# Ledger of designs, part 3: VHH binders against q9y6x5

Target 1, 379 residues: q9y6x5
Amino acid sequence: LPPKLLLVSFDGFRADYLKNYEFPHLQNFIKEGVLVEHVKNVFITKTFPNHYSIVTGLYEESHGIVANSMYDAVTKKHFSDSNDKDPFWWNEAVPIWVTNQLQENRSSAAAMWPGTDVPIHDTISSYFMNYNSSVSFEERLNNITMWLNNSNPPVTFATLYWEEPDASGHKYGPEDKENMSRVLKKIDDLIGDLVQRLKMLGLWENLNVIITSDHGMTQCSQDRLINLDSCIDHSYYTLIDLSPVAAILPKINRTEVYNKLKNCSPHMNVYLKEDIPNRFYYQHNDRIQPIILVADEGWTIVLNESSQKLGDHGYDNSLPSMHPFLAAHGPAFHKGYKHSTINIVDIYPMMCHILGLKPHPNNGTFGHTKCLLVDQWCI
Below, E stands for the ipSAE of ESMFold2; O stands for the ipSAE of OpenDDE; V2 stands for 0.75 times the mean of E and O plus 0.25 times the DockQ between their complexes.

## First folded at step 7 (VHH; framework vhh_8h5u_2)

Design t7 (at its last look DockQ between E and O 0.01; V2 from the best seeds 0.00; counts 0 for: pae O 15.3 > 2, placed apart)
Fold by OpenDDE, look of step 7:
Structure t7 (fold): chain B 379 residues (1-379), chain A 125 residues (1-125)
Amino acid sequence: as target 1 above (379 residues)
Amino acid sequence: EVQVVESGGGLVQPGGSLRLSCAASGFTFSSGSYAMGWYRQAPGNQHERVAIITSGGSTNYPDSVKGRFTISRDNAKNTGYLQMNSLKSEDTAVYYCARGRTYGYDSYRLYFDYWGQGTQVTVSS
């Protein structure tokens, strides 16, 4: 039988939540599988970019999803949460579900993972749900597990996405122990439901399951705001993306715009595109705007309007608060093994290995995940 | 069967030059919608794209190799090349050739669907 893999993402699940809260179901999952305590995600640490990095093994500059909000100056197209369906944005890379889908006797399924409801390389998952935040986890789970169990050709790769604890992290802030405890309890219960359903269907022992996230969450405050209007007139630029990494499209001379912004706040770094630090791997794409602003951890870039968010993400990908975790269970994985850290792009070659797929060129390192896998040497 | 096979790697001194070749089979580089890319991976590092050439002949390089590396194609031979000049120790890596594809949109949007096994380039005194 061909190997099967279910990739699950709980958006905005900060890695250290595992240390600060109780997760009985997730801990049981980990006990019978593996845990990577910290996953270094890609810059910008946003939802669409990082989810696409997981399934492509590429940095954002390579796969072309460089933010949740993008603008292409040539085509005049815009990308946003409400406008993400144009294959134009996704076609700079080949995600794993497409690679899998194109194999003989295989199909892919998806429940609202970013990009899965878009034809990429003229290919869309055989089974997918259009994104709808109002659809319950239960319904998503039911569809995914039904497809995993009853499809022909068989679904060998599936994705499942859930919006929490990200939404609540934004609303309450990660430092709100009372509210976040409640939210994270619900997440753990959902993991319990997932495991229970897999067991009920007889899939638990044979299905490889990865539970991960795209980014963490940092505490924000009304006392830590960077108001761009204090530094530059809004008529001098177009704002493509705002906080905590602002993408600036100058309407006047770029140098002049840069000079007006470079000293706007001691809590914000301003980069010309060519001066973006190499460690971000965030330079070599036309969709990256001429100037980017990067706020320090916990600081919010605003215009005249104040932000109501108490938590946010998108900051430097070296910050622990931005890091998610990875847990996995199944025949491909060891039992009771914990690993300290991997890069988020390392997940792709690992998944390809598990599924027996030839990986596309990518930025991941298969060697980083060998210790998680039963068929590999751990050095 | 679609294949790309790299050759031309070897040992070279700093400041030296090397030309890598990428022989394509099962498809034609000169046909519309195909591009070519070169990647490299140094020990302990991740993959880095070092050059691309579109079907229309447009090229792109990262700053790390810009001005030193040149990507090209010979359509008659169905072969791609990477001319590497002024080589540095930092250029030591396994170099991979990859087939690029454009579809449905502008020629600047590329994905790579096939790549070779790589050729070792070592720059050392």
Scores: ipSAE 0.000, ipTM 0.198, lowest interface PAE 15.3, mean pLDDT 93
Fold by ESMFold2, look of step 7:
Structure t7 (fold): chain B 379 residues (1-379), chain A 125 residues (1-125)
Amino acid sequence: as target 1 above (379 residues)
Amino acid sequence: EVQVVESGGGLVQPGGSLRLSCAASGFTFSSGSYAMGWYRQAPGNQHERVAIITSGGSTNYPDSVKGRFTISRDNAKNTGYLQMNSLKSEDTAVYYCARGRTYGYDSYRLYFDYWGQGTQVTVSS
């Protein structure tokens, strides 16, 4: 049978939730497969950028999805959660489902993964669901498993996206043990349902399954606000994105805007585009604005108003609170192996290897994931 | 281009009423999860929020205007409104309307991204 891969994301699943909460079903999945305890994601640690980095192996500056809210000065186009379907935004890279389904005798399927309902390079996932957050996990799983079992040409690569624990992490904050315990218990039950369904359909033994996430979550507070309105007048800039990484398009001289912002708060770093730290790999794209503001962990940038979020993400990607995990099971993977860390961009070349695809140029390092795979020498 | 434009400002006596309008162009309030907000700024002060209406119609007001100001919208005209009653001298300010939205799958935070140029309201005897 051709090698098959199911890639699953539970949005906002912080790596240390595995140590701090009970996951009987996920722990059994890990015991029979592999775990990467921390995945170092890409800056900024937001949903759209990191999901696209997983499937392209590229830093955000290279794949062009640099934030959840973007502006392109040449075309005057805007990108947001309600305006994300223009292929213009996605066409700076080729995601793995496009490469996969262009191969002989292969199809791709998708349940809600960011970008899979967009015709990227005139190619949309062979089977997909239009994004709708009200569609249950069970219905998403039903469609994916139906497509894996019944499609011609066969579906060899499938994605499945779920909005939790991110939504609840924003609402309650990661430190709310009572509410997060309830939320994470539900997610573990969904993982149990996933495994049981794959077993009942005869897929479990020959399907490779990756369960991962895009980022973590940190605690916020009304005592940790950075008020931009106290430092700079609205008329001097256009705000493209706000928190925790603000994207500032000056309306006046850029140096003047920078000078008004640079001492605004000791809990915020202010960067001219050319001065953004090299370790972020976040400079070389026109969609990155001339000035960015990077709040310290747990701090919220606001415009003279309160914040209702108790948890957030988007911070510096060196922070452990921003890191997800990766677990995997299937014929390509060892059993009972734990690995400390990989970079999120390393997932793409590993997936290409499992599927027998030639990867596009990317920022991943296949060697970082060799120890997870049965066909590789680890040492 | 996305724009919001305020109108309806002017001079009014204490205890009087005024209705501000916020005309939207380049987007429609009904096409997504857009919210609308009204802010005000007196000289030497920061912007103060005075009203928010969500896409679902929920409203929020600070104590300084609660019971006196009413925010609304008319989807057919693509226009929002601020009805201001029982005006006081401390309500004198430039009033701005703004468009609000949420960010992506992982954001439930309301952020106001486009602002009008403002309309002057003066409450004076």
Scores: ipSAE 0.000, ipTM 0.271, lowest interface PAE 13.4, mean pLDDT 89
ESMFold2 (binder alone), look of step 7: mean pLDDT 81; pTM 0.823

## First folded at step 8 (VHH; framework vhh_8h5u_2)

Design t8 (at its last look DockQ between E and O 0.19; V2 from the best seeds 0.00; counts 0 for: pae E 12.5 > 2, placed apart)
Fold by ESMFold2, look of step 8:
Structure t8 (fold): chain B 379 residues (1-379), chain A 125 residues (1-125)
Amino acid sequence: as target 1 above (379 residues)
Amino acid sequence: EVQVVESGGGLVQPGGSLRLSCAASGFTFSSGSYAMGWYRQAPGNQHERVAIITSGGSTNYPDSVKGRFTISRDNAKNTGYLQMNSLKSEDTAVYYCARGRWYGYDDYRLYFDYWGQGTQVTVSS
């Protein structure tokens, strides 16, 4: 009876979608398990950083995936979707699937969770799919369930990643009730398919399942643009990341670049690296650039006045619009319990506990999640 | 220093053909995951997407030009092209070349960060 865990992410699933839309399948999953109503994620509230924080328990400054677009000033390396497979970027931490499969009589499986197709510390998930966004949820689920049922040594930790509702949230904006209702109904159907598949394969009663997300989504508008070109010439800096948190590498004196930017818009905060608020835990890594620009919620930093998005994320992690949820079901979890909030970094030590793994040093607090678990005294 | 420069615009009769070029400098299309896009703007209208070619060579066109326009690129010359055939009077616009790039999983949409100054295409008798 080795403990098994499936970690599922639906990208960009804003916590309050649960209150504002119908989810018969997800609500049944929650009723039979546990819910954390909102999860405070890490700043920057982007996909790569937050998915890696879930599986490492670390703030971005500590795990080194500090944004979706990065530059390492020491090595002169650039991170993008064409070179996100370079282990250099991922090697500042050890994700849970590596720790899990290095245990005796264990393996790990992955269907497209960020980093699972990278050999981190020369170790790649025992079974994995190379990232390809055109692969259906059904095929991802089929591979994961096949590996959970048919592997020796057994797969005890598995991950499953899906791009929605993030893609549609960007396209329509979270406030488009008609389109988002259709999108979220499809997501709920996929959750129903997941549960039904696990039941049919005899996995449901003895598999722990976490359904969560990395961040939320906020409404954008063409009326809420910050045109960076109106404040500073492109020749004065290298742009590492644009919106809603711009990462600025000065080409001239840093103070001169800062002074050109600090009054650019009342809807944007400009920070020197040493002045980034301590609550972000976003300062102590060489990949964090000398100047960052943080747009207010719903504002978009643009060049040449172009914008392609009706919804976005990446904003201040104190914003409720940036927060996902967490739901879980399985033998480790209570039934019918609701919890108000945890930090996203708390998920890692909880998962380690469920799997019987010794966690690496991390920023999570096991006590924050102990009331979700049947084997813990909760006062 | 990053720039794209359009050329090859001009006056063309209806039903004629024209080939636009987009010369890149300050970066190399093949060194990163850069896409190239062609957009157009007629007087009083918004920018309209005309063609996109991804770093992998996949192309996309709106219905208004599909089958008539072909985007391509020559990585050795660091130059992109828009072949425009069967031109109509409604194709009259300023045509802009743009560089596009991707922002990871949650930004699977292209973002176009550098634009040319445009080249005029006029389809008229």
Scores: ipSAE 0.000, ipTM 0.258, lowest interface PAE 12.5, mean pLDDT 89
Fold by OpenDDE, look of step 8:
Structure t8 (fold): chain B 379 residues (1-379), chain A 125 residues (1-125)
Amino acid sequence: as target 1 above (379 residues)
Amino acid sequence: EVQVVESGGGLVQPGGSLRLSCAASGFTFSSGSYAMGWYRQAPGNQHERVAIITSGGSTNYPDSVKGRFTISRDNAKNTGYLQMNSLKSEDTAVYYCARGRWYGYDDYRLYFDYWGQGTQVTVSS
């Protein structure tokens, strides 16, 4: 049988949730498969950028989705969660579902994974759902599994996206044991439903399934705020993206804006675009604004009278609180194997290998995932 | 390009009324992910939010203006309004209209990213 792969994302599933909460279904999934305990995601640690990095193997500067909110100064276009349908934003890379879709006797399916409802390089998955947060996990799962089971050409790659526990993490904060226990219990139940559905359809033994996430979540507080209005007048800049990594488009001299912000808070680093640390791989794209502000972990950049979250993400990608996990099951993967860490961009070459696809140039290292795969040597 | 432009400010006596307008371009206020806010800044003071209206029509006011100010919008004109009644001297400020947007995939944080140039409101005898 041709290899098949289902990629599932639970948004904002912090890696250490696995240590701090109970996941009977997920643990069973892991027991019969593999676990990567920590996945180092890409900077910034936001939803759209990291989901696109998973499926392209590229840093954000390379695939061009550099934030959930973007502005292109040349075209004057804006990107946001409510305005993400323009292929202009996605065409700087080729996601794996496109690569797969273009193969003979193969098709791709998607349930609300970022970018999957947009024609990228004039190609869209044969089967997809337009993003709608009101659609239940069950409906998404039913569609995905139906397509995996009954499609012609056969669906060999599918994506499934779910908004939790990210939304709840924002609302309650990751340290709220009572509420997050409830939320994470629900997530585990959904994983149970997924596994059960696959078994009922006879897909479980032959389908490779990856369960992962794009980022974690850190605890925020009203006591840890950075008010930009205390440092600079709002008329001097346009805010393209805000906390915890604010993208600043100056309306006056960039140097003046920088000077007004550079000492705004001891808990915020201010970078000119050219001075952004190399380790972030976040410089070489025109969509990155002239100045970025990076708040310390748990600190929130605010304007006056802005609403607050109790949890947030987008911080330094070296922070453990920002890291998701990866679990996988299927014929391509070992059973009962745990791995310490990989980079999120490493997922792409692994998936390409599993599917027998030639990967596009990417920043991943296939060697980092070899130990997860039954057909590879592990040193 | 995204722009918001305020108008309607002026001089008014205490107890009087003014209606401010905010003309939006480059986006639609009634779009599901946007909100509108009115802010004011008096000399020497910080910006103060005086009204918010969400895409769903929910409104919020601080106690300082509650019962006196009303925020609304005309979707057809893509224009926001601030009706200010029973004006007081302490209401004297530059009033700004701002576009609000929700953060990411969730609707738990609202911040304002585009601001107008402001319109002066002076309440004086």
Scores: ipSAE 0.019, ipTM 0.323, lowest interface PAE 7.3, mean pLDDT 93
ESMFold2 (binder alone), look of step 8: mean pLDDT 81; pTM 0.821

## First folded at step 9 (VHH; framework vhh_surovatamig_d1)

Design t9 (at its last look DockQ between E and O 0.55; V2 from the best seeds 0.00; counts 0 for: pae E 11.4 > 2)
Fold by ESMFold2, look of step 9:
Structure t9 (fold): chain B 379 residues (1-379), chain A 124 residues (1-124)
Amino acid sequence: as target 1 above (379 residues)
Amino acid sequence: EVQLVESGGGLVQPGGSLRLSCAASGFTFSSYSMSWVRQAPGKGLEWVATIKQDGSEKDYVDSVKGRFTISRDNAKKSLYLQMNSLRAEDTAVYYCARGRWYGYDDYRLYFDYRGQGTLVTVSS
């Protein structure tokens, strides 16, 4: 009867979708469990950084996955599709599945959570799927449940990642009520299938399940573009990442590049690395470039006026549109409890507690999540 | 010193076919997604097609779907574009470009290197 935990992410699930759309299956999940209405995520509000923050409890500067596109000046390595499996990028932290499966009589399983197909500190998830966006939710769920039921040593921690509603949020924008209603209904049906499968396999009563997300989504427009080519010759810098937080490596004097950019648009903040606001916790890592450009909400940084996105994320983490939610159900959690907010880094120490693991040093605060748990004194 | 060298352009009649090639050197070809982009006379760059580093995923601009096929040979460090049923609107300089693909977060294309281009002219 060891404690077990399934961590599920629906990418790009903005917190206020719960209020603005119908989720009969998710609402039933919440009624018999807990809800955290808003999770304040980490800056930048991108997929790789925030998924790694959930499982390490660390800010991006501390775990080293500081964006979806990165450059390391010492090793000359690039992080992208071609280098996303190099342990070099991931080894600045120890994710919870590594800690979990190194315990005697424990395994971890993963269906495409970022980093689970990488041998981090020479340790890869005990059971995993290589990332492939074409694999259906049903197949991911079938593998996870098979591993939870049939593995020796038993799988006690499992992760499941799904690309929606992020992909559709980019395509339509979060304000397209008609299209997003259709997309979000499909997501709710998948949650219903998840719960039904766990019940039919006898897992539901003794499995803790967290359903959360990494970030939200904001509306974009072809009328809200910031064209860098209008402000600076692209030969003066190397572009490491573009939008909505651009990462700029100067090829000429840094101050000259900064001065050309600082007045480029009233809808973009330009920061020298040492001037990045302290509240972002986004300064003390060599992978953060000397200049970053931070677009205002709903603005898109482009090179040549072309963009096909109607929604995006990556903006300031104080923006409510960037915040996901968290729901949970299982023997560790209260039933019918709603909580206002936590920080995304708080999820890690809570998960360690549920699994009986000693957390590594982290930025989370266990006290922020105590009221969700039946075994904790909450005053 | 990254180098990309395109070839195979030329003059073709509407409805005809061409096969473009791109020879890559100076980097680990199999580690990068690759794209074709084009520039019609007096216009900006237009993305045409992208192929993932292992060839497993391909994407195309809508105007060429069903007519163009992108492929790569990582052993030969080469990128290809088979262009069938060509139209006058396909007239452009075609560039081989090294780009990026982000598999989790969003479909985002940008290019850090491109070749000198090869001219494709579709005219009667």
Scores: ipSAE 0.000, ipTM 0.363, lowest interface PAE 11.4, mean pLDDT 89
Fold by OpenDDE, look of step 9:
Parts: structure tokens; C-alpha cells; sequence
Structure t9 (fold): chain B 379 residues (1-379), chain A 124 residues (1-124)
């Protein structure tokens, strides 16, 4: 039988949640599989960019999804999660489901993974759900498992996306132990449901399953706000993205805008595009705006508005609070193995290997995941 | 030039109703999520409600849920806020704002333009 892989994302699942909360179902999943304790994600640490990095193996500057909100100055197009259906934004890379879909006797399925409901390179997943936050996990799971089990050509790659614990993290903040305990328990229960469903369908032993996330969550506060209106008039620039990394399109001289912002807050770094730190791999794309503002961890950039967020993400990708985890189970993976860290871009070449796909050029390193795989040599 | 002009504010008694309107011009109205924000005296700006480009989704701050309804008419380039069961704490200047709404997260909005606002006073 051809190898099959299900990629599951629980949005905003911070890695250290595993240490601070109980996950009986997930722990059982891990016990029978592998765990990567920390996954270093890509900058900026936002949902669309990181999910696309997982499935492309590319830094954001390379795959072109550089934020949840983007602007292209040439075409004057805008991108947001409410306006994400234009292939223009996605076509700078080839996601794994497209690669898989184009193979003979294979098909792909997706339940609301970013980009899966868009024809990319004129290819769309054979089975997909349009994004709808109101659709239950159960319904998503039922569709995915049905497709994995009954499709012809067979579904060999599938994605499943869920919005928690990200939404709750934003609402309550990651330090709210009472509320987050409740939320994370629900997540664990969903993992239990997933495993049970797979067992019921006879998929559990043969299906490779990866459970991961795109980013973590840091605690925010009304006491840690950076008000841009205090530093610069809104008429001098167009805001493309806001917090914690603001993308600034100057309407006047860039230098003037920069000078007005550079000392706006001691808790915010202001970069001209050419001065963005190399370690971010966030420079070589026209969709990155001329000036970016990067707030310190836990600080929120605002436009004279009071933020209702008690948690946020998008910060420096070196911050542990921004890091998700990765767990996996299936015939391709060892049992009872724990790994310290990988880069999020490393997931792509691993998945390609599992599926027997030739990977497109990517920034991942297959060597980083070899210890997770039963067919590889681990030094 | 982007313009947002609010109207419909006034003095109402507690329990009363008002309907705010916003006339938009200078941009493709149907391409943007729109929002209402408010600023009470002595307080900061507070998000109230957001509606998607096509009106298919709406979001509200908890304190106004069940009482306020945001709507839009893209043909008329107009945004509306029906406010029912008004309370004293709803007293504020209400602004129409051009904003982007992110559906993947609980609260992710930014606004690049706001109107001059319309005053709503709820008092007995």
C-alpha cells in the first residue's frame, strides 16, 4: 500500500503547554510515536506564513506568504484571511499537497488548512473544505477520514486544521491557567477523538499522523502597548500589518517615516527593509514592506485602540513562547522517541520522504529529522 | 481620498435604540472589512463590531452582543450599526473604521482609516 500521511495542526499550541498541562491522549499518542519538543518556526510567527512553511519547507521570503495581511505594490492587491483566494499569493511556491496531487494514483485532501481551497499552480486538492470556523472538529475529522478511507484515487496526503488553542490564547492569554486548562483539555479530547476514529476505521496502524502547530502564544497586557499614533500621523503611511510586527508603507519619504518611528518605543525595533536581521530570512520578497516594526515579546502595537488580546503571536521566532511542538505516529516513525528541536521547514522534506515524493527546492534539512524515522540512520 | 462619514448619533434614554450610518467614499468599499469602534469619555478607543466584505460574517465585542447589529450595503457604500437596549456605558463617540478582519484568530483587526465620529449619549 502506498504510504499515507495526515498532517494535523492545532493553531497556536505553544510547546511548553506539554510541560505545564496534562494531555493523556496526546501523551499516549507520543508514547506510541515520536515527539519533537520544540519546533523553531519561521519569522514572522503567524498562521498563514508558518502553515505554508510547513508544507513548502521554505522561509517566508521564499514562499511569498510573508504575513496574514499583505500588499503587493505592483498589482495593488491585498491579502488577508478574509481575502486569501487569489492564487497570485500562493504561486511563489508549490505546497506538498499539489506535488502529491499531481502524482499518478494519488490524491490529496484538506480540511481548512491554509491555502488548500485555492488552486495553486492550477491544481487544487481533490477533496477540500472551504474555510469555515463554524464547522466542528468532528465534521472536519469525519470528512478527512472518509476521504482517507474511501477515495479513488486514494488520498495519500491529508491536512486537518483546527483554530484552538490559538483563539483562546488570544482571548485569555497563555498565563490564564484556569481557562487555558479547560481549553487544552478540549484539545486533548479532540486528539483522543482523532485516534479513536482512526482505530475504528482500521487506519491507525498504517496511517502516518503528524500533530503539530504553527506557533505559540505570549502573554500580552494593556500595560504593554505601543501606540503608533503617538509617534507618527496616520496620513504619512499605510498600515499593511499591525502587531506584533507592523508592516509600514510610507506615503512620504521613507527616511522621514523611519525617523518618526525609530524612537517610538524602547520596546520596538524599527527596521528598514534592507536592515532586517538576516536570521529572520525575511528580506528578499517584494511583499515585505519598506519598514517593519517588531515589538518586543508581550508588547502590542496599536493605533490608538485598546487591544482586547491577552495573548498574541508573531514575535521573534527565537523566542520559546513562539515555538510549537511536533508529535508523530505511524509506520514511518519510531516509538517512544523524543527529540529536542527541529526547524519548522524541516517538516517538508520529511513528509516528502515519507510519501516518496521528490521535494522541491527548500530550506529544510532532512538530516534533522532522520532520528524520527525508522528507515533512516540516526547518529 | 478615503472618507468615512458617520451619522445617526444623539441623545437617547437607557433602553432606547439608535441606528448609526457611515458613508464611505474614495475607495472600493466592497473590498474591505468594515468596523465600528467607540471611545467613551476618558477612555481609550474600543472595538465594537466588524463585518466582512460580503457581510457573511460579523463579530462583536462581548458587551454589545445581542444588542448591536452591524450591517452593510456595498451598493450604497454604507455601513450601519443598529444599537438596541442602549446602556449608559454605551455612551461614546462612535467611529466608522476601515479595517481588516482576520477570521483565523479570535481578535485580529487593524484599521487604517476612521471617520470623525458621531456622539452617542445614553442618559436618563
Amino acid sequence: as target 1 above (379 residues)
Amino acid sequence: EVQLVESGGGLVQPGGSLRLSCAASGFTFSSYSMSWVRQAPGKGLEWVATIKQDGSEKDYVDSVKGRFTISRDNAKKSLYLQMNSLRAEDTAVYYCARGRWYGYDDYRLYFDYRGQGTLVTVSS
Scores: ipSAE 0.006, ipTM 0.271, lowest interface PAE 11.1, mean pLDDT 92
ESMFold2 (binder alone), look of step 9: mean pLDDT 81; pTM 0.827

